# VH-VL binders against q0atu2, part 214

Target 1, 119 residues: q0atu2
Amino acid sequence: MLDKKARIRTSREYRNVFEKGKRLSGRFLIIYYVENALDNNRFGFITNKKIGMAVIRNRIKRQLRAIVREYQGQVKNKHDIVLVARAGIGKSSFEGMEKDYIAIMKKAGLFARNANKID
Key: E = the ipSAE of ESMFold2; O = the ipSAE of OpenDDE; V2 = 0.75 times the mean of E and O plus 0.25 times the DockQ between their complexes.

## First folded at step 8 (VH-VL)

Design yc67 (framework fv_ivicentamab_arm2; at its last look DockQ between E and O 0.35; V2 from the best seeds 0.64)
Fold by OpenDDE, look of step 9:
Structure yc67 (fold): chain C 119 residues (1-119), chain A 119 residues (1-119), chain B 110 residues (1-110)
Amino acid sequence: as target 1 above (119 residues)
Amino acid sequence: EVQLVESGGGLVQPGGSLRLSCAASGFTVSDNYMNWVRQAPGKGLEWVSIIYRRGSTDYASWAKGRFTISRDNSKNTLYLQMNSLRAEDTAVYYCAREYGSWEYYFDYWGQGTLVTVSS
Amino acid sequence: AYDMTQSPSTLSASVGDRVTITCQASQSIDSWLAWYQQKPGKAPKLLIHKASSLESGVPSRFKGSGSGTEFTLTISSLQPDDFATYYCQQWDSYSGEAYTFGGGTKVEIK
């Protein structure tokens, strides 16, 4: 699991990202991102009921956290980033989700252009 | 040298089935993201399906349920099983490898195999 | 709406002409765009990736530029070998498809 300091935890923090941040949509994910005044990134995760039942939402959330954790060191620092799962993500594979995450983060300029999957 | 060679195309009646093959050499199919892309006569390129490194798969919305992408690692071959074929499925089908550094483009293509669906 | 709009659909030009093809995305894709060349009866050939990186063996007269939502492929001096159809391409379209191609631009002899 992500460290507490790497998590968006409060409603106020989420609102700040939604109100002041930029929005970019991927295949399975929508990201909202804004610069923060910290020395680390913070991530938030939203899985709405449109994704599916609670079991599915929880699975997706776990997978997203795993992906974020794996590539955390390759994301530009000082950002609050909220990942919103799109409806189709429930039927996506982990690798598809991972690929989409990397793609959208690159599109947002938050992921290094030369960043590769760590094998 | 990298090479992709499609086969299995031909004439098939509507409602019929066909399995395409893509024999790869110069690289390992299971270590790469492999795709099928088709092109109807006189039309543009259209993505069909992807198989990820771990073996998970994904499809274009129109392809789901009728097309199945798979691979045989021992033969280093990619497959596309096409069922319930329609006239609009008439196209040259290409297998294409995505560049391995998560940069989301196709660096190698086969020469394609023609599938004609007609009564 | 399509995620990738390519223009023009057809372009008539002469040898030696400067040719410009445009690809417009529905949202910013930074520089993650590829260009392909396709000749009749042949598979697409990768020309440029990451908007401006020229593939090995591709003549320097080909140039990719742009970022965000607007991209261009420029052929500085059209050669006989350049008459073909060109496609732009991106990943993870908002439409839900993994890959999206532009509609293509056929460069033909005037």
Scores: ipSAE 0.826, ipTM 0.928, lowest interface PAE 0.6, mean pLDDT 93
Fold by ESMFold2-Fast, scan of step 8:
Structure yc67 (fold): chain C 119 residues (1-119), chain A 119 residues (1-119), chain B 110 residues (1-110)
Amino acid sequence: as target 1 above (119 residues)
Amino acid sequence: EVQLVESGGGLVQPGGSLRLSCAASGFTVSDNYMNWVRQAPGKGLEWVSIIYRRGSTDYASWAKGRFTISRDNSKNTLYLQMNSLRAEDTAVYYCAREYGSWEYYFDYWGQGTLVTVSS
Amino acid sequence: AYDMTQSPSTLSASVGDRVTITCQASQSIDSWLAWYQQKPGKAPKLLIHKASSLESGVPSRFKGSGSGTEFTLTISSLQPDDFATYYCQQWDSYSGEAYTFGGGTKVEIK
């Protein structure tokens, strides 16, 4: 899991990202992202009822947090980033979700370590 | 240079099975996302399946349970096992590469292999 | 069902003409759209990816544009080698579950 300091926790913080941030759509994910005034990145995760029942939504949240954690060292510092899962994400393999996360982060210019092979 | 060569197509009766092969050269299949795409005679392109770099797989909904994508890294070859074939599965089957870890396009295609499902 | 449409299905053109082909997604796909050319009896060939990025070796007369839900492929001065069927490609813009292709546009001699 991600450290508490790396999580967006309050509705006020989520609202700030949605209102002031940029938006980028991917295959299974939409990200909203904005620079923050902190020394670290913070991530938020939203899974709507469109995805399915609570057990599916909770699985998706856990998998997204695992993906974010795996790649957190590659993300440019000082950003608040909210991941919103699209309806079809529940039918994707774990690697399908991972691929989409990498794609949207690279397209947004948020990965500091760009290479054809990701370590 | 990059090459993909499909084989294994032919005439098969409804309910039968076929295994298609796609021999790759000039790159390593396990470093890329590999896909099968088909095209019925005189019709458009239709995505079938993907195998991801770590071996996860995803399928078109109509292909789940009947078709299995796999690879043999030692032979650098991609496979599509097709079971319970129907007349509507008649098509040219292409293997196609998605380069790298985050892209959503097919940069190289094989020549295709024709599968005809008929009595 | 109607998650992506490609138009026209066919068009007749002469060498030197400007031709345009359009793809529309039902929901935003940002710029995640590729264009392919297919000649009779051949496999598709990548022309453009990420809506506007020209593949190496593809002539500059091919241009992709658009973002969100509407995308266009333009051939500024049609050459004999360009008579072919063209396809756009994305994923199902609603669910993302499957990669999808447009219905194709056959560019024929007038």
Scores: ipSAE 0.790, ipTM 0.895, lowest interface PAE 0.6, mean pLDDT 90
Fold by ESMFold2, look of step 9:
Structure yc67 (fold): chain C 119 residues (1-119), chain A 119 residues (1-119), chain B 110 residues (1-110)
Amino acid sequence: as target 1 above (119 residues)
Amino acid sequence: EVQLVESGGGLVQPGGSLRLSCAASGFTVSDNYMNWVRQAPGKGLEWVSIIYRRGSTDYASWAKGRFTISRDNSKNTLYLQMNSLRAEDTAVYYCAREYGSWEYYFDYWGQGTLVTVSS
Amino acid sequence: AYDMTQSPSTLSASVGDRVTITCQASQSIDSWLAWYQQKPGKAPKLLIHKASSLESGVPSRFKGSGSGTEFTLTISSLQPDDFATYYCQQWDSYSGEAYTFGGGTKVEIK
């Protein structure tokens, strides 16, 4: 349920994040992130074939979108953020993925300091 | 004062079952990521299982299908149900609190409870 | 049982010595590493998290360093209270499937 405005859509947009952004690895996710010139955040999601078959990869993407949607109000604005799923993510429960997202987003300094939803 | 007190260890025959308890005080178990970690006599530490804040669970591969982590929020207590026990499951079992939503370390441990599997 | 290799397994030292304990992972684990101290008959105690951040109340003679695949715990001047077994911890660097601990380093009196 991320709006079109909040999605990274083009190859050029993805390349900009990978080439100019910072990278941070977690347990199940890697994030790349860079400031944008917009008034909002944009998110991209990458799953590769090493994770599993298409049904598994689609499940992972759906789960990651749900996690991002749940916490999007706590993310500092004006960032393009790409989430890359690591090979072992398919073994994690949904909450394991969620915990990893929180951990890497906090370590990256991307959550607002006064957010009530995150420890 | 944060405390974790394990109980329910003892002697059990191979193939038997045992339920461990971990009574928590000074914090709410359901607000935290709770883990079981074991240590065979004279050996190192081995992660067993986690229960996440909303109740999802993940297991070490060797424990999956035989062990079940759970909790009772009204008693502020964590459990580990162990089935089909083997001699190799002989260990001190610790419950441990995983700090916050954005870290991957255990800041409080119980004293442990010994499980001995022998005929 | 997985990729966290900890060395040495045993180390003999005297009070006042500097000791260094190493953990290695097969693939990068960034700085997501913790160190624990365990004394006989006791539960592990957290010393260091995020590779280099001291837990509250831990003496400053304990220092963690490293990132990527190689990490060290250094005790700059051993005290009598520091004779214990030390463990590093994170997750399986291949899969992330399990939290994993190093095999331990027992620091003994020379």
Scores: ipSAE 0.642, ipTM 0.848, lowest interface PAE 1.4, mean pLDDT 89
ESMFold2 (binder alone), look of step 9: mean pLDDT 89; pTM 0.925

Design yc68 (framework fv_ivicentamab_arm2)
Fold by ESMFold2-Fast, scan of step 8:
Structure yc68 (fold): chain C 119 residues (1-119), chain A 119 residues (1-119), chain B 110 residues (1-110)
Amino acid sequence: as target 1 above (119 residues)
Amino acid sequence: EVQLVESGGGLVQPGGSLRLSCAASGFTVSDNYMNWVRQAPGKGLEWVSIIYRRGSTDYASWAKGRFTISRDNSKNTLYLQMNSLRAEDTAVYYCAREYGSWEYYFDYWGQGTLVTVSS
Amino acid sequence: AYDMTQSPSTLSASVGDRVTITCQASQSIDSWLAWYQQKPGKAPKLLIHKASSLESGVPSRFKGSGSGTEFTLTISSLQPDDFATYYCQQYESYSGEAYTFGGGTKVEIK
């Protein structure tokens, strides 16, 4: 459900992020990220067999896409970001994954500095 | 002013159950990440469980299946239901509020309630 | 597979002394470390977050420093209120489970 233009799809694009990007690990997630030359952000998602069966891996990917979509407006423009799920993610709650995503993005300096409150 | 007041501790036999309460004032528990942290007599601090803003929960591996964290938003109160208690569960139990939306440290703690598991 | 080690476990000091408590992480946690003070029979109180940022109302004699794997809490001139047990806590999530506490350092009267 994340826009097609906001997805990293090709092996070449993933390779670029892994080779040139920075790496930061969270509790359940690892991100690789690099500034791109486009006018938008792009996200990639990787799950592996260590997480569990296909049903669990598919649930995790769906939940991660939902989290990324929810917070896409806070991400600094013009980045390619790949999320790699760690083995323990299958045991976390949805909000546990969401908190980890926010924490790792904040620590990477990828979220907007200002948070305006209207009351 | 922010206050957290625990209650419900006491003496229980091994295999027994106990429910702890934590009454909050000066803030709303549903707007925060709320935790239980315990401390065995003469020992250090050990994280037990968290309840997130939308009600998801996570637990220390040793607590999962025996302990249940919950809250009653109408009473602004946090709970910890403890089942199948063991001697090694003897500790002062603190409720604690996490700072912000992505940090994993505690800005306010209650005074604690003592749970003693003994014959 | 992750540890937070505090040293010393206890130290004896007099009012006016400079005391230093060390906290070591088994892996780098950048600056994602908090310090708590716990007086006998009371709950822990947050003193410092992000290794060196003092909380509101915490006296300037408390100073946190360090990054990576080695951190220190220094009290430049001990006051009577400072006799307590101090705990460090990492909150760098990549280093294993979040909420890992050190073993504590008891600062007691000589």
Scores: ipSAE 0.611, ipTM 0.838, lowest interface PAE 1.5, mean pLDDT 88

Design yc69 (framework fv_ivicentamab_arm2)
Fold by ESMFold2-Fast, scan of step 8:
Structure yc69 (fold): chain C 119 residues (1-119), chain A 119 residues (1-119), chain B 110 residues (1-110)
Amino acid sequence: as target 1 above (119 residues)
Amino acid sequence: EVQLVESGGGLVQPGGSLRLSCAASGFTVSDNYMNWVRQAPGKGLEWVSIIYRRGSTDYASWAKGRFTISRDNSKNTLYLQMNSLRAEDTAVYYCAREYGSWEYYFDYWGQGTLVTVSS
Amino acid sequence: AYDMTQSPSTLSASVGDRVTITCQASQSIDSWLAWYQQKPGKAPKLLIHKASSLESGVPSRFKGSGSGTEFTLTISSLQPDDFATYYCQQYYSYSGEAYTFGGGTKVEIK
């Protein structure tokens, strides 16, 4: 699980990211991201009803949190990042979602160059 | 030296099936993202399917349900099982290795194998 | 592909000519574009990734440029070995299908 300190918790905080942040679309994910004034990164997750039933939305949220946690150390510090799942995400593989996350974060300039390398 | 060698193409009737093989040398298929890409005679390139490092798969929307990508790690070989073939599936089929973990472009291609679907 | 448009579809040129091929995306892909060369009867070969990064072993006469929605591949002095079909490929992964290729540009002898 993600540390509570690393989660975006309030509607006001989500609104700030949407209003002031940049947007980047991947195949299964959209991110909104903005630099924050804190000492750490914070993540938010949005799965809307167009994805499917609650059981599917909860599975997707759990999988996205697992992906974010795994690559947490590669993310450039001091950012608020909201992940919005696209309607088609329910049919994607876990590895497809993971690859999309890495790709979109690298394209946004939010990842270190060797995010996918673990020696 | 990296090499990919496809085989298994041929003439098949509409509604028929074929299994394509792609033998890899100079690297291990399970360490890479492996793809099938096709090209109809005189036409452009069209992505078909991917198999990820941990064995998950994804497909072009038109291929899902008819085509199955797989691999045999002991033989270092990639496969594409094609069912319910149509005239519009006539193409040279290439296996292609994807660069890295997030980059989506192809650094090595096989020579291709021709599939002709005709009555 | 539907979201990537290459122009021209065919180009007639002579050895020594400067050749420019264009690739347009339906929406911004930043610099996430690769160029491939395909000679008759052969597999595609990667030339350029990230719009402008030349692959090892590719002659310096090949140059990629552009960002956003408009990209170009330029061959500064065409050689006999360069008569081929060239494809761009976006790898930004928008619209639900990754790996979208352009329709190709055939560079043929004048």
Scores: ipSAE 0.509, ipTM 0.784, lowest interface PAE 1.7, mean pLDDT 87

Design yc7 (framework fv_ivicentamab_arm2)
Fold by ESMFold2-Fast, scan of step 8:
Structure yc7 (fold): chain C 119 residues (1-119), chain A 119 residues (1-119), chain B 110 residues (1-110)
Amino acid sequence: as target 1 above (119 residues)
Amino acid sequence: EVQLVESGGGLVQPGGSLRLSCAASGFTVSDNWMNWVRQAPGKGLEWVSIIYRRGSTDYASWAKGRFTISRDNSKNTLYLQMNSLRAEDTAVYYCAREYGSWEYYFDYWGQGTLVTVSS
Amino acid sequence: AYDMTQSPSTLSASVGDRVTITCQASQSIDSWLAWYQQKPGKAPKLLIHKASSLESGVPSRFKGSGSGTEFTLTISSLQPDDFATYYCQQYDSYSGEAYTFGGGTKVEIK
């Protein structure tokens, strides 16, 4: 789904985002984000065992990637962004996760409101 | 003008069920994120449930499994089905519309309908 | 933001008084706070969003201020229509549910 260029791949890259980035919490998601020196955005996804079994964690990762992909054109360029799913995300609806993602990203100043796409 | 009118409240025994209605006028329910919020007599406001524009739903943890939010687009009406009612569910129930496409505050509220759960 | 504390819980005032209500968040919520007014037997009405943005049709005597963890609602010259209960609501979702309300402040006739 996401181009390989748009994915955070290494432990060192994740560590950089956690150490140097800003943190913002939503209802179901936490994001860590930092400006990068690249020409594109990169996304990372973390789902831990507190969410549930592997089948649930894999569903959540798949859904988060779909949400990120849908809204990638709205995201300010040149950022590394890691999405960390909170324990309660397994009980959320898809639209609840989507709304939380949009809210966090807008509060972080990482993309503009788009009435045509969201409305 | 925007108007929300709740109905369906009343006296019910513990363990009983009630279905609340919220008739909307001046806007389309399916174009908005709609919520139920309750207020116990003499107490503060407590969020219950949301139905998103595309029909997904989310609930307060204590409401999950007992309450079901739904809508009928042809009647422009929001519903809350409440099962397994407890004394602590006694409250005025308001339907409320969320502002915008991602913010979590309410721009319009109905007048409320009283639900009393008593033996 | 799970803990939203309003003070005072009750306030007695006279027409023409300057009234200040405080809302405190347990963690920073930036400016993501709304204020509602609820008159006896009526539904809440939105007064202010984003801490200080006054809603259309709300009298200019109402003013919201603050950021981070400390917020205030001020009524510069209390009118008879202003005797009501006021609620703050965070919508940052930083430390809890997205829809966390304060306990309310009842503004009563002195």
Scores: ipSAE 0.348, ipTM 0.770, lowest interface PAE 3.0, mean pLDDT 87

Design yc70 (framework fv_ivicentamab_arm2)
Fold by ESMFold2-Fast, scan of step 8:
Structure yc70 (fold): chain C 119 residues (1-119), chain A 119 residues (1-119), chain B 110 residues (1-110)
Amino acid sequence: as target 1 above (119 residues)
Amino acid sequence: EVQLVESGGGLVQPGGSLRLSCAASGFTVSDNYMNWVRQAPGKGLEWVSIIYRRGSTDYASWAKGRFTISRDNSKNTLYLQMNSLRAEDTAVYYCAREYGSWEYYFDYWGQGTLVTVSS
Amino acid sequence: AYDMTQSPSTLSASVGDRVTITCQASQSIDSWLAWYQQKPGKAPKLLIHKASSLESGVPSRFKGSGSGTEFTLTISSLQPDDFATYYCQQYDGYSGEAYTFGGGTKVEIK
């Protein structure tokens, strides 16, 4: 699980990322991201009804949080990032989601230069 | 020298099964993302399946439930088990390695093995 | 339907000709595109990645260009070894599959 300080928690904060942020689409994920004025990164997660039932959506959200937590040290400081799961994500393996996350973050320029030395 | 050698193709009747092999040399299969890609006679290339570094798998929607990708790390060999074969599965099947951990293009391909599904 | 379209599907050319092959994506893929060459009876061979980055050992007469939705592969002076089918592949992931290929362009002798 991510610490409270690393989470986007309010509707206002999510709206700010959507309205002012850049957007990149991956195979299973869309990210919206914007630089913040804080001393840390914050992450938000959105799993909509098109993914499936609540059990599936909750599993996907938990898995995405685990992926973000694993790679949080690679992310350039002072960004608000919202991950939106695409409809097809429910059919993906955990490593498929992880690979897509790494790809989209690298394409966005959000991973530090040492990202290639991931565990 | 990096090399991929496919085998196991042949003539099989509709509803039959076939197992393809891809022997790798010059690198370790388990350290890479390995794929199967097929090409029907006179047609283009079509992605079939992937096995990730830690053993998760993903499939094209039409392949899921009928095809199973696997590997034997001791033999450094990739496999594709094909069940419930249809005439539409007639193709040359290639194994292919992805260039890096996050880019989805193929740097090495095997020679291919022909699978013919015919009555 | 498809999300990657190549044109022409076939072209006839002579040695020494300048050949241009086009690849069109249904939506922007930035520069996340590779080009492959396939000779009859052989496996595809990677020529270019990231739209314009030539692979080691590939002759300089091959050039990739473009970004967004329109890409080209140019062979500046066609050689006998260049008669082959060429495929583009997107790896942006926008289509829901990261491995979408174009339909191919066969370059054959006039």
Scores: ipSAE 0.633, ipTM 0.852, lowest interface PAE 1.5, mean pLDDT 89

Design yc71 (framework fv_ivicentamab_arm2)
Fold by ESMFold2-Fast, scan of step 8:
Structure yc71 (fold): chain C 119 residues (1-119), chain A 119 residues (1-119), chain B 110 residues (1-110)
Amino acid sequence: as target 1 above (119 residues)
Amino acid sequence: EVQLVESGGGLVQPGGSLRLSCAASGFTVSDNYMNWVRQAPGKGLEWVSIIYRRGSTDYASWAKGRFTISRDNSKNTLYLQMNSLRAEDTAVYYCAREYGSWEYYFDYWGQGTLVTVSS
Amino acid sequence: AYDMTQSPSTLSASVGDRVTITCQASQSIDSWLAWYQQKPGKAPKLLIHKASSLESGVPSRFKGSGSGTEFTLTISSLQPDDFATYYCQQYDYYSGEAYTFGGGTKVEIK
């Protein structure tokens, strides 16, 4: 589980990211991201009914949190990032989602290379 | 140093099954993303399947349900189980390694093994 | 659908010629594109990654360029070893397949 400090929790905070942030689309994920004035990164997760039944949406949300936690140390500090699952994500494997996450974060310029490279 | 050696190709009847092997040396398959890519005689390259480091798998839409990618870590060997074979599956099948999580190009390829589906 | 289109499908060239092969993506793939060389009866060999980065041991006469949706592979002075089929491959997740290859360009002698 992601630490409470690393989670976007309120509707107001989500709205801020959507209104002021940049958007990038991947194969299975969309991210919205904006620099924050805090000491740390915060992540939000959205799975809607287009994905499938509640059991599938809950699985996807848990898997995305696990992926984010795994790569937390590679994310540039002071960002609010919201991950939105696309309709097709339910047919992807866990590592397919992980690969898409890495690709989209790299494209956004939110991942460091060098010492933080996962190669 | 890195070497990939495929085997298991041959002539098979439509509707039949075949299992391809790819023996790896100079690296560990479970530490890498491993793929199968095929090429019909005189045609282009077509991605088939991937197995990720943690064992998740993904497939081209036309391969889903008929082909199964797997590995045996103790033998450092990649497999492709092909069922319900069709004439359209006639191709040279290559196993290929991806460079890494950040760069998804294929840095090493096996020599290929020919699968001919004919009656 | 996500498409990678190569042109021409075939070109005829003589030793010493400058040859240019084009690869177009249906959506921007930034610089996430590789080029492979395949000789008859052999496996593909990686030439270039990230659109323009030459692999170790690849002759400097090979040059990749471009970004976004249009990419070019140039061979500045064609050698006998260069008669082969060339493929581009995207490795960026936008839409469609995780990996998409171009249709190939065969460089023939003459």
Scores: ipSAE 0.247, ipTM 0.732, lowest interface PAE 3.6, mean pLDDT 86

Design yc72 (framework fv_ivicentamab_arm2)
Fold by ESMFold2-Fast, scan of step 8:
Structure yc72 (fold): chain C 119 residues (1-119), chain A 119 residues (1-119), chain B 110 residues (1-110)
Amino acid sequence: as target 1 above (119 residues)
Amino acid sequence: EVQLVESGGGLVQPGGSLRLSCAASGFTVSDNYMNWVRQAPGKGLEWVSIIYRRGSTDYASWAKGRFTISRDNSKNTLYLQMNSLRAEDTAVYYCAREYGSWEYYFDYWGQGTLVTVSS
Amino acid sequence: AYDMTQSPSTLSASVGDRVTITCQASQSIDSWLAWYQQKPGKAPKLLIHKASSLESGVPSRFKGSGSGTEFTLTISSLQPDDFATYYCQQYDSFSGEAYTFGGGTKVEIK
């Protein structure tokens, strides 16, 4: 579980990331990301009806939060990052989603290059 | 020295089952992402399945439900259980190790084992 | 589908020739492409990753180049050991299909 301070909570904050942020697509995930004026990173999660029923969407959200929490120490400070699940994510394993997250974050330049955990 | 040795291929009737093995030496399979890739006679390479470091698995859409990838850490061996075999599953099956934790290319391959599905 | 198209499918060459094999992606894959060599009856062997990075022990006559959608593998002076089939593979997670191989190019003796 992510700390409350590390979560994007309001529709206004989500809208800011979508409108001002950069976009990068992965295999199962899209990220939108922008630098913030805070002392910490914040994460948001979006799962839409194209993924499947509520049970599947809730599982995906829970799994994405767990992945983000596991790797939050590798993320460069002061960013708001929104993860949007793509339609095909429901067919992926937990570690498949994790690998896609690592790949997209490294390609975005948001992960520290020297972290042994990511290479 | 990294080495992968496949076994378990052979002749099987349509609808039959086979289990392939891949014995690894020079590295630990549970520390890596391990894959099965196949090649029909005279044809190109086709990805089949992956097992991740913590044991999650993913499959090509045509393989899901019929094929199961697994490993035995005590034997440092990768397996592919193939059920409901069809003539179009006839191929040489290779086990292959992925480089790193976020890149999707293969640095080492086994010699392959031939599976022939024929009545 | 994120197709990888290799050309030519077959190439006849003599020892000492310069050989060029092309791989084209249906969408941009940046530089996330590997090249494999497969000799008859043997497993594929990794030659090049990240479009142009040569693997340890691979002769310098092999060169990879390109980015985006068009890539080439060049063998500057073909040796007897180089008669083989060559495959490209995209590994760009952004393409949606991370493990897509080209159809292969067979380099055979003239």
Scores: ipSAE 0.749, ipTM 0.879, lowest interface PAE 0.7, mean pLDDT 90

